# Ledger of designs, part 13: VH-VL binders against q96il0

Target 1, 167 residues: q96il0
Amino acid sequence: APERGAERRDTAPSGVSRFCPPRKSCHDWIGPPDKYSNLRPVHFYIPENESPLEQKLRKLRQETQEWNQQFWANQNLTFSKEKEEFIHSRLKTKGLGLRTESGQKATLNAEEMADFYKEFLSKNFQKHMYYNRDWYKRNFAITFFMGKVALERIWNKLKQKQKKRSN

## First folded at step 1 (VH-VL)

Design c5c (framework fv_cofetuzumab)
Fold by ESMFold2-Fast, scan of step 1:
Structure c5c (fold): chain C 167 residues (1-167), chain A 120 residues (1-120), chain B 111 residues (1-111)
Amino acid sequence: as target 1 above (167 residues)
Amino acid sequence: QVQLVQSGPEVKKPGASVKVSCKASGYTFSDYWVHWVRQAPGKRLEWIGVINPDTGGTYNNQDFKGRVTMTRDTSASTAYMELSRLRSEDTAVYYCARTPNLYKDEFDYWGQGTSVTVSS
Amino acid sequence: EIVLTQSPATLSLSPGERATLSCRASQSVSTSGYSYMHWYQQKPGQAPRLLIYDASNLATGIPARFSGSGSGTDFTLTISSLEPEDFAVYYCQHSYELPYTFGGGTKLEIK
């Protein structure tokens, strides 16, 4: 529609084309970083004879990836927003403008930013603790099901060898 | 004199998309983040998401996952919120609101609201 | 997400009386120096209006009869002497972490 200029700005190198598996791949593989979470998504390969147990593991891994993406997107956006607001607040307190004489965004020195980092970490401490707890629980569940899938595959191979031997 | 003016009421069928606009005036558009909030009749306010008009970066509430797209037009000082795959439960008044670029993220100015009705 | 519970759901009072409204968060919305809790007033057919920000700071243009207090999980909005125009719905909102959430509201109605 007219009036809509090309005014979208990406915060990451996010002119990346669609995430797709390589043509000859039959395994999981990793795509480019998401523009908000800065995490790389994993594309899960679905075997033609996926067992119910394999499907459960894959879905658990997919759900965990989605949860992780949402957490870090939220964290990164919140960090960026609070950093900008902290800088704005401090510059306003000093009676300084938001831009330098050269037109660049005004910034604070490392000593001043240390106050922001301490505040941000303090504010998000409980949130990060709960994230770590949930992350460990999810990885324990994934590891547990990976073990079950591995045992299933071993037993299937053993059954194949026994059939071959009996023939 | 800060003002946020939203587009007019919309009536949509289930499955359609709606795009609400919010035109800002009286301040530097790129310096203040724009939030979107809705309120169904007789229900609480529900936060939809936020856009940084300077960078175009957005974060959407998980409850609207995959259905909300927020954009802005810096030249027109206008923010947009598009909600797709509409359901009757999306019937609500949709508000844009700015935060004064302060640490606390309170919503100091609000648009007048846009009524969106999703009929059977 | 952080859940905000407002009580009472409805408060019936007369002009001139003091109103005390409560908002409780499912987890702390404060750090050592700040409380990320805000209060809004909404009248029928209108957008919400900011009353109090950062738990206790009066927003521009808001009458001095409004005040806020609290920290951590427990917050209070007080109206020292009700005026006729104060009968409205009041919402609390936290900005501690995304997603931001609002309380269920307290409807202040004339007795």
Scores: ipSAE 0.000, ipTM 0.491, lowest interface PAE 12.6, mean pLDDT 81

Design c5d (framework fv_cofetuzumab)
Fold by ESMFold2-Fast, scan of step 1:
Structure c5d (fold): chain C 167 residues (1-167), chain A 122 residues (1-122), chain B 111 residues (1-111)
Amino acid sequence: as target 1 above (167 residues)
Amino acid sequence: QVQLVQSGPEVKKPGASVKVSCKASGYTFSDYWVHWVRQAPGKRLEWIGVINPDTGGTYNNQDFKGRVTMTRDTSASTAYMELSRLRSEDTAVYYCARSGEYDFWSGTFDYWGQGTSVTVSS
Amino acid sequence: EIVLTQSPATLSLSPGERATLSCRASQSVSTSGYSYMHWYQQKPGQAPRLLIYDASNLATGIPARFSGSGSGTDFTLTISSLEPEDFAVYYCQHSYELPYTFGGGTKLEIK
């Protein structure tokens, strides 16, 4: 079944296994969107002289990315499953097949889908509230450490410049 | 006749890596997702992750993030699961399983490999 | 993650008796009229075998004496009249969200 095979291929989980960073890189790398979360992963460059503060920032960003990928992968999977089952259930209730006479996927109109969206949002309201709260906490921490790293780099450059002047 | 045939038993030292294979036959390999599940002695089954054999796209259980790599060879109809930095707690029977015909999203496992025993000991 | 709790851990019965096995989820695994709960049978030295999918649907090749029921957080696997080959370990598994998880199992043994 080529049709079913093609459809499954398009809904594949995570595209991370197909991501290939350059052989050598001195910068952070952005990959293709993950199939489940639809978020682009960042592969972080680790400098040879990474400070403890820079390492802490990088690991915080990596952890936040993994948390974000996991959340959206789960949400997108849940949404897709519930949406298809809602459509399937409604079509069966009407005595209709899952595909039209032309072989296209049978769909519900926007008015019928509004019921599904309302139910889905209501069921996931608490999860989304916790996500937003944690997202703000994580971004605040990242911003704070980004500031500290920037200040560290400025001070190191100033100290080096002063040493060169003295010598 | 659907069959999933796995590679033979492995004995590894802590810190080593193990790669388990799962050869599919009796169906179109690219049409069904392949899941990996393990079972430690006396413990429950634990889901490791899934690979889409058509695209090579994967999703791994967060508990195994950074240690598990899933791949496939479409020409050989074979899926692979590699687990690195092995610990004694990784001692288990590892299974591959096929997603069900009608519900690839539900994670219903309709056909299973025979299992591969992996022992991690010093 | 969703935790699945199976009870009892061990059930001792004789052939011909009815077996009722319970699986409870830490949160609902049902939505839009579907329940993402599945049941498997495992015999010593063998891979699990799918019995019931989506709470109540009988898998291909599984005898009619097996049935599943339930929704939300409470699910039951019933074997109407035990045959000698039914003495095995039974696991429930949800597929509501990632990661998928399994219950701790119920061992059905001969009394």
Scores: ipSAE 0.000, ipTM 0.484, lowest interface PAE 17.2, mean pLDDT 80

Design c5e (framework fv_cofetuzumab)
Fold by ESMFold2-Fast, scan of step 1:
Structure c5e (fold): chain C 167 residues (1-167), chain A 120 residues (1-120), chain B 111 residues (1-111)
Amino acid sequence: as target 1 above (167 residues)
Amino acid sequence: QVQLVQSGPEVKKPGASVKVSCKASGYTFSDYWVHWVRQAPGKRLEWIGVINPDTGGTYNNQDFKGRVTMTRDTSASTAYMELSRLRSEDTAVYYCARDIEYSGYGFDPWGQGTSVTVSS
Amino acid sequence: EIVLTQSPATLSLSPGERATLSCRASQSVSTSGYSYMHWYQQKPGQAPRLLIYDASNLATGIPARFSGSGSGTDFTLTISSLEPEDFAVYYCQHSYELPYTFGGGTKLEIK
């Protein structure tokens, strides 16, 4: 039987199962797409000598990922529900049932669906604007802290060299 | 809030007709189908038919053999079911109910029911 | 017409117990990922109340202890832990094709 005993599985607070990176991972690990958001989660590597600044950056990246996952999970659920409602409403307006004569689910043509997409985008315009603003704000913060961590690592290496040279 | 309110109880003689009303409020009347269901004392629920308030299109259960007529008044947000050539077996509580989305999605809400008694 | 058979006709249980009610259709009421089977609760002197629609979807305002399952011809309504207010008559109903029909009902009564 294949050996996968080193792999772990975690359960989210909501009861959702998640995959964990392999025990020997020295880098961030990218998981399978989330069921609801359809985004691939990143599981962050924690170094054994993580600085407070590195921890702050990691937590910010984790929080940003969770925020992003929640946003798209909610957006996708809302889209699916409203799409179904739109289809039902249009079929009812035509005096049609949800089933064809063959018993298959009735559908709308591309021109009719275009109306839904236009309405959905218009209705969610402000929500998407706030998402984009927060996304840029979070990415700016992450980039800033990444820069600070890089400088800290360079400084620490320089200090170590100076320390080794001293008697 | 979303509700269906039906007309009051009726007592009719055999051979007469009865017309039950169902007034909708709290939602867009034309956006949901209206079904009619009856229940004789101590018996199961029996589906009578449905009307699409937007188009006025109807389907009546063949068990009533053309005795049922369904109509609606969009300006009054009211659906009507008329049952003609009444028999003693037509004694029942008659309900109207809203289809959640279309035919196929279950009935919610229901009217409070209209008692129809057919006796001589 | 499609005939719906509910079993048992009467189910005697106590509060706190799990109830399982069955509905069998004379032909499949499922197609292309949809099952057109719905469940209602009726208390004496009241109109029926929608519990479950399209086999497994919980209706608005219905407690989470109610659940529905099944496809094709066999469907189940489950109440995970009975409350005193749950003792009532339960009906299944299909909307797969016209005319629609209701089952004969299952009376849930206190043991």
Scores: ipSAE 0.000, ipTM 0.438, lowest interface PAE 22.4, mean pLDDT 80

Design c5f (framework fv_cofetuzumab)
Fold by ESMFold2-Fast, scan of step 1:
Structure c5f (fold): chain C 167 residues (1-167), chain A 119 residues (1-119), chain B 111 residues (1-111)
Amino acid sequence: as target 1 above (167 residues)
Amino acid sequence: QVQLVQSGPEVKKPGASVKVSCKASGYTFSDYWVHWVRQAPGKRLEWIGVINPDTGGTYNNQDFKGRVTMTRDTSASTAYMELSRLRSEDTAVYYCAREQGYSDYFAYWGQGTSVTVSS
Amino acid sequence: EIVLTQSPATLSLSPGERATLSCRASQSVSTSGYSYMHWYQQKPGQAPRLLIYDASNLATGIPARFSGSGSGTDFTLTISSLEPEDFAVYYCQHSYELPYTFGGGTKLEIK
């Protein structure tokens, strides 16, 4: 299906919501926060006559965004599910109902919830460490390619000027 | 499934031009770059260049000394590689390949087009 | 341009043996844990077939006996136990920077 002319269509495997810019722009466009990851997606502008190196940078940034959104969507869902289960377990142990008189979900006090947060962080420590490692690796790669794109643009301009001056 | 189907074999005289086609199917043509690679008999694979089918932007390997022109037809989902000022050394099988991932590895290849340059 | 050197040029082995193929780059093709090195298999009269991408990832449909390793300038393709259909030419290829290049190939032949 056509979407803003030649603009790429994002894949759905990540489970994050899609967005569509109002129109094709000459700049990157930032969308609303995804309902699962709480991260704002970026729609990357595709320049006319995009070089393969520029495309590599754009794809790397797009893939990093997708990876990042999927990780946080998963983490937030896991956190919410385990939090709800912890609350239900504690309330059941105390003989309390799962809903308040007003119909809201019953909650635990800050002291009781501190135990859940400590346990959750401990259980997910290695997962968060690997996330941080990969996040740094991806950012180093992006920075490297940004530098290469900048050098390519400078080199191409210099080559064109030299051709004109040598005449 | 993803398929890249190339045009048939060509026999050309030195100094002529050849235009090889690569028809894509099974995916959105504009979403993936198309690379061109050749292989002379008994020799290594040589990367010729790449085209972005979305924008028409290209990068050509300087080893071909400005003789290569890449184009595409979005309505036909077809990429083209034209090589001019042919020499006997240009005798080779020419492949198109579709990149995958942000590292541009070549996951899908056309069947190859044999180009023979002889007097 | 980055030059890729494959060794040996020809490797003669028997089915069931372990094959180790080397690819050396003239400069690093890695950045902070990512290596832009890929391996392809080519049989006579056929287009190349992707085996390994990003140094160590097995491509879809490729048997588990194939594995890749390495980083920086030195990369290895390993076939743990050769099958008759594995006797072919193997090429490494980098996608670190333009222009992309292929190695000279290693011909794996039956002893």
Scores: ipSAE 0.000, ipTM 0.484, lowest interface PAE 18.4, mean pLDDT 81

Design c5g (framework fv_cofetuzumab)
Fold by ESMFold2-Fast, scan of step 1:
Structure c5g (fold): chain C 167 residues (1-167), chain A 123 residues (1-123), chain B 111 residues (1-111)
Amino acid sequence: as target 1 above (167 residues)
Amino acid sequence: QVQLVQSGPEVKKPGASVKVSCKASGYTFSDYWVHWVRQAPGKRLEWIGVINPDTGGTYNNQDFKGRVTMTRDTSASTAYMELSRLRSEDTAVYYCARGDTLYESGSYAFDIWGQGTSVTVSS
Amino acid sequence: EIVLTQSPATLSLSPGERATLSCRASQSVSTSGYSYMHWYQQKPGQAPRLLIYDASNLATGIPARFSGSGSGTDFTLTISSLEPEDFAVYYCQHSYELPYTFGGGTKLEIK
């Protein structure tokens, strides 16, 4: 029989149920909410041919995530402690026990808790302002570097196409 | 050099209180949580609690709740752990350690430890 | 609280041998792609020293013969070829939720 010199397509094997082909330079995994910060962690995929600029962007995103988780973990720790102390103080003032007849921890109603929330927010106002400022600064930097990475990829593709065409 | 330096050994009577200090140097004190851990002679490591130096917020292990007080002095870069109503079973080496930080990406481990403070409770 | 169980309690080996130490958690200490499990070495009269953080990452200054593996509830510390200075007590510790806890320790002793 005559030999065919045409290109052959390989038969693709059965699809891997958990396969996600790299369509991006980075593929992230999102976890369950962190118990301390109540924020979902993002675990960043590191491609084998990551550029220095892509590495800088990934590290900025990782550092921002850790900063954000640390802030809210710390805030929640402080909030929880002060809330418990407030509840105990108010129950003592009312002449009530710290536990219900069923042995459960006694609680205050929403109106009673409003004083605590107002005081806590007022007390932490400056801290939250600095957090918001830094949050915006970090997101601006990330957006800026995302733009640089996108531009780098476009530039590299153009250079590769030009060189392939020339050679 | 990043280090935590603790106060010297203490000998106390039952019912007294002891206050151990932990001075940080070589890093930004408010960026890392300070954990307290103890170890009784021949026993395992036991986690006491943690303080956030930035906020002063604390979490105490329930086994020590009501007896342990953690504080810090940001200007001195020093954390303190005070244990009250001491018992003979509180005899141990007490350690401070840094952890839970933005600085060491991906790690909440205790990478730097104090040298330890021996506390002996005896009649 | 999360209970960490280390096995064996004591491991007797000779220099040059491979050591495998186990740590089992009462519940998962992992999220997608990340495990909050760390390993420490302690020699008599000294503070613990961090060996492995986040299950598998080698701490600064730690020899390459140390490695960590595992996820979820089952974790392993491996020393590929024991040196005389490796005979010490090893502790696992989680940082998944408060309160943090340590395992009971594995004492690695010379045979």
Scores: ipSAE 0.000, ipTM 0.455, lowest interface PAE 18.6, mean pLDDT 79

Design c5h (framework fv_cofetuzumab)
Fold by ESMFold2-Fast, scan of step 1:
Structure c5h (fold): chain C 167 residues (1-167), chain A 120 residues (1-120), chain B 111 residues (1-111)
Amino acid sequence: as target 1 above (167 residues)
Amino acid sequence: QVQLVQSGPEVKKPGASVKVSCKASGYTFSDYWVHWVRQAPGKRLEWIGVINPDTGGTYNNQDFKGRVTMTRDTSASTAYMELSRLRSEDTAVYYCTRHPYVDSRELDYWGQGTSVTVSS
Amino acid sequence: EIVLTQSPATLSLSPGERATLSCRASQSVSTSGYSYMHWYQQKPGQAPRLLIYDASNLATGIPARFSGSGSGTDFTLTISSLEPEDFAVYYCQHSYELPYTFGGGTKLEIK
């Protein structure tokens, strides 16, 4: 929705936090890292006379950003939940409390945590493979359309220079 | 409610021009692109072009080779399509349709259509 | 321009039957898991109505008996169990590049 230079926070259907830049921006605006995905969201500038090709590129980049934000938000939440459950289960099994004598949060040693990381990566191997496949496909498409848009803009710039010099 | 209301039927002579209007209501006119599509009797839908009402920027199908002009009036929330140098083959129903370009959805609301007859 | 070919031109079925309509593009209209193919329904004397967008997404207000599938050059619109109001002409349309084009249509008629 349009706003009067005010920053707006919205939550996407994926549960990813959003923001909006001030309306008068003439370029893409990069926000702070999202709380869940830890990725910096980009709000795309819409040119005054956006061509259908520029719109297609922007829509593709926006959709790719949404997909990327959803994937990493879910991945990070899953990681955090499983990590806490692993630590809790291990401490409970050993008869240890969740806090140390000094009141600090009890932790597992590096060797035990290494086992968790190996299991997590192994368990999520297929998900990460699908992510990488789709990421490459999306970046190829974006690069292709960026090239087409760049060519269109060069063509328009040449037309503008021709008119300027012939006038 | 979202509505696109088009102007009434037109009968024109070959070589004349016709200007069809499409009045939008129930949404923010400048936030949605407007496409123009026609359909000759018994024929397929044919895409004419698109206008961005916010900027006035247009793209016209090359098949119409400089005969089509699309404009809009943001104060009246109305889009226009003018087709010049009319031929009998231009006899068709002309539609305007909305494109919510922000949401990646395609032509979601259509006008009722304007019948244009070109006869000698 | 991308040419869209729909088949069959006419499909005669009875209410309750499954309808399968095909649309073939002269070149791929898909990139990076995204297919720019859409389906519309048109009844005599009426404007077209959006049914399916981006190959498989159901448009707002469209009954769940409608579904779309396909990628690349081959796309299908399926109506799982025909209702009397479904007998109409169906068009596919791509938005992969300019100009946009429509298929020739499939007329679904009562047997």
Scores: ipSAE 0.000, ipTM 0.453, lowest interface PAE 20.0, mean pLDDT 80

Design c5i (framework fv_cofetuzumab)
Fold by ESMFold2-Fast, scan of step 1:
Structure c5i (fold): chain C 167 residues (1-167), chain A 122 residues (1-122), chain B 111 residues (1-111)
Amino acid sequence: as target 1 above (167 residues)
Amino acid sequence: QVQLVQSGPEVKKPGASVKVSCKASGYTFSDYWVHWVRQAPGKRLEWIGVINPDTGGTYNNQDFKGRVTMTRDTSASTAYMELSRLRSEDTAVYYCARLSYDESGYWGMDVWGQGTSVTVSS
Amino acid sequence: EIVLTQSPATLSLSPGERATLSCRASQSVSTSGYSYMHWYQQKPGQAPRLLIYDASNLATGIPARFSGSGSGTDFTLTISSLEPEDFAVYYCQHSYELPYTFGGGTKLEIK
């Protein structure tokens, strides 16, 4: 093979604009919603030159995501289990089977389900209150560290500008 | 108290492998990078490589030509450095050290293990 | 890799004198106003001890007589008034990029 057929591309073009804007987010949404939590997983990008402060922020965000996933997976599973148990219990009390004559799954009407929803919401009200409190605490911490990372980046850019002027 | 405690001294024959351990205590093991450094008798400090205990990612000094493997066990808060195909010139004291940092930035290697003497002879 | 050259190789002084140790890098280890140069003290049979990090910051537990200065390629460790326990080997080390490297050391010995 002729050497002239192997060409290198220019690394530093001059005077031309780039039409590929920077990526909006360093986090990739790569999966459908989790079966149990109904939340989409986020895989966090780790920069090669990640600062310790950036690492602390990333870990806090990862930990918060895991906590959030676990809470909602448990909540949704509990809801589904208790709903199914309630339906089976009421159908048994009425002398009805779990399937209709057409082979479809038997369900209760809206009036019959109203009692279940009221009980479930009342029963879990305190859990949701504690979740919201912890969610606010975690978001405050994340916002605080995001602020610190932003200040670090601004400081580094300001120092870079000063060095350019000093040369 | 923050400490790194290393395994005891080793005597090996040329061609063998040695695995040095470094057990961390008094801090969150996954939050600090672990560096490996050696020092031959009467010589300068020589950097071997680093492991990020959070990810298990490593960077090895090319001078060791694929002979060094670094691993960690997060459950045991322990880092390991294995050096294979040992030569007499690998006779040295091997140190682990953590890279310190805080919100102010990166510090140097602030906590060091006591060192593990590795002798390659015969 | 970045090569660190320490000078002098040996420095002979008496207690009470000022010591000035130099470390030169083959390329700049500074960016955006930060200098990624650190100093360590090593006594025979012991692990190194961090003295100065990021060129000029005093490590925890280190006496105030130790100070660091410099930026770019030229760095200095200063001991304002030598105590008997300060006679040891001193190493500089950069953390600017991988691989990290150490200087050859300066042996501080009693005159």
Scores: ipSAE 0.000, ipTM 0.449, lowest interface PAE 21.8, mean pLDDT 78

Design c5j (framework fv_cofetuzumab)
Fold by ESMFold2-Fast, scan of step 1:
Structure c5j (fold): chain C 167 residues (1-167), chain A 122 residues (1-122), chain B 111 residues (1-111)
Amino acid sequence: as target 1 above (167 residues)
Amino acid sequence: QVQLVQSGPEVKKPGASVKVSCKASGYTFSDYWVHWVRQAPGKRLEWIGVINPDTGGTYNNQDFKGRVTMTRDTSASTAYMELSRLRSEDTAVYYCARAGDYYSEEPYFDYWGQGTSVTVSS
Amino acid sequence: EIVLTQSPATLSLSPGERATLSCRASQSVSTSGYSYMHWYQQKPGQAPRLLIYDASNLATGIPARFSGSGSGTDFTLTISSLEPEDFAVYYCQHSYELPYTFGGGTKLEIK
């Protein structure tokens, strides 16, 4: 299940981000681009007294990031596979070898590759459309929970003020 | 002929790490991606991850996040998979496998190592 | 993740008979003209051996009695006339998206 994937992502025994040992000065950290998705991951800082609502927001953001990373990693791998299949097929049709005399992979010219790109975009139109739909739905949910967390924090500050004035 | 030869069996205690090697011969090592797959006794095969030996780039199954590290040595034509913080459920035969016959990143496995038995017990 | 379900779990047949093994994916593993489904044979104490790749292509060195078919979510491995050496466990595997997964296997055993 998706829930099991989200649970596995953040099961470190320490419960503290390796990028941010001092709790009060810690922020989310942006890592280098993933080699397959070419997207920069965000390493989320976990507050000492994270509320259930804050945890839900963080896990939603982490799950959305993993979904996004997996989509683009898979898309890039699919693109590479289909590109190589196309090149291989065209080279075999021409009676050419799969590698140049230098041992590198043989390539097709830009005009030949344009046919592949048009076909790939056409074949993946529905997949990209569903990705965009889900991307917007996920970002809407994140924005909604960010608002709820903000309201919770405001309410807690008000309660703290009342407690200080009464006690 | 194409061969993938893996390191010998390992017995480890819970919490330890294990590093399995896979030495390739009979083809150009950098031309084919190397995948790692395991099989616990009586269970299905489980994909662990892949390394591109040309670039050193890796992609791992999220089930192993933070515990698996894949590397390679191009001069020795050898791929490595290290699994840390071992648990009893990591007891399995670990295989390396070459991606595809025609495409370097095609994710079907045309040649397999003989397997490395890893037993995690106290 | 895409879940692959193989049926039957165990198939008992005699040499000379036809074997038909099924693999069903929880979602389509095909894109126009391509099906990312592969089949392997595994004997006790041995690594898996590739039989069929991309649904229907026979791997190098594999006897012609093996064939694959199917697209979308339903795939079949067929052995036209069983030889004694064919009694083994058979696994399907998809490569449509990450993570790549395997089926639970079909054990082909002598009746």
Scores: ipSAE 0.000, ipTM 0.455, lowest interface PAE 21.6, mean pLDDT 80

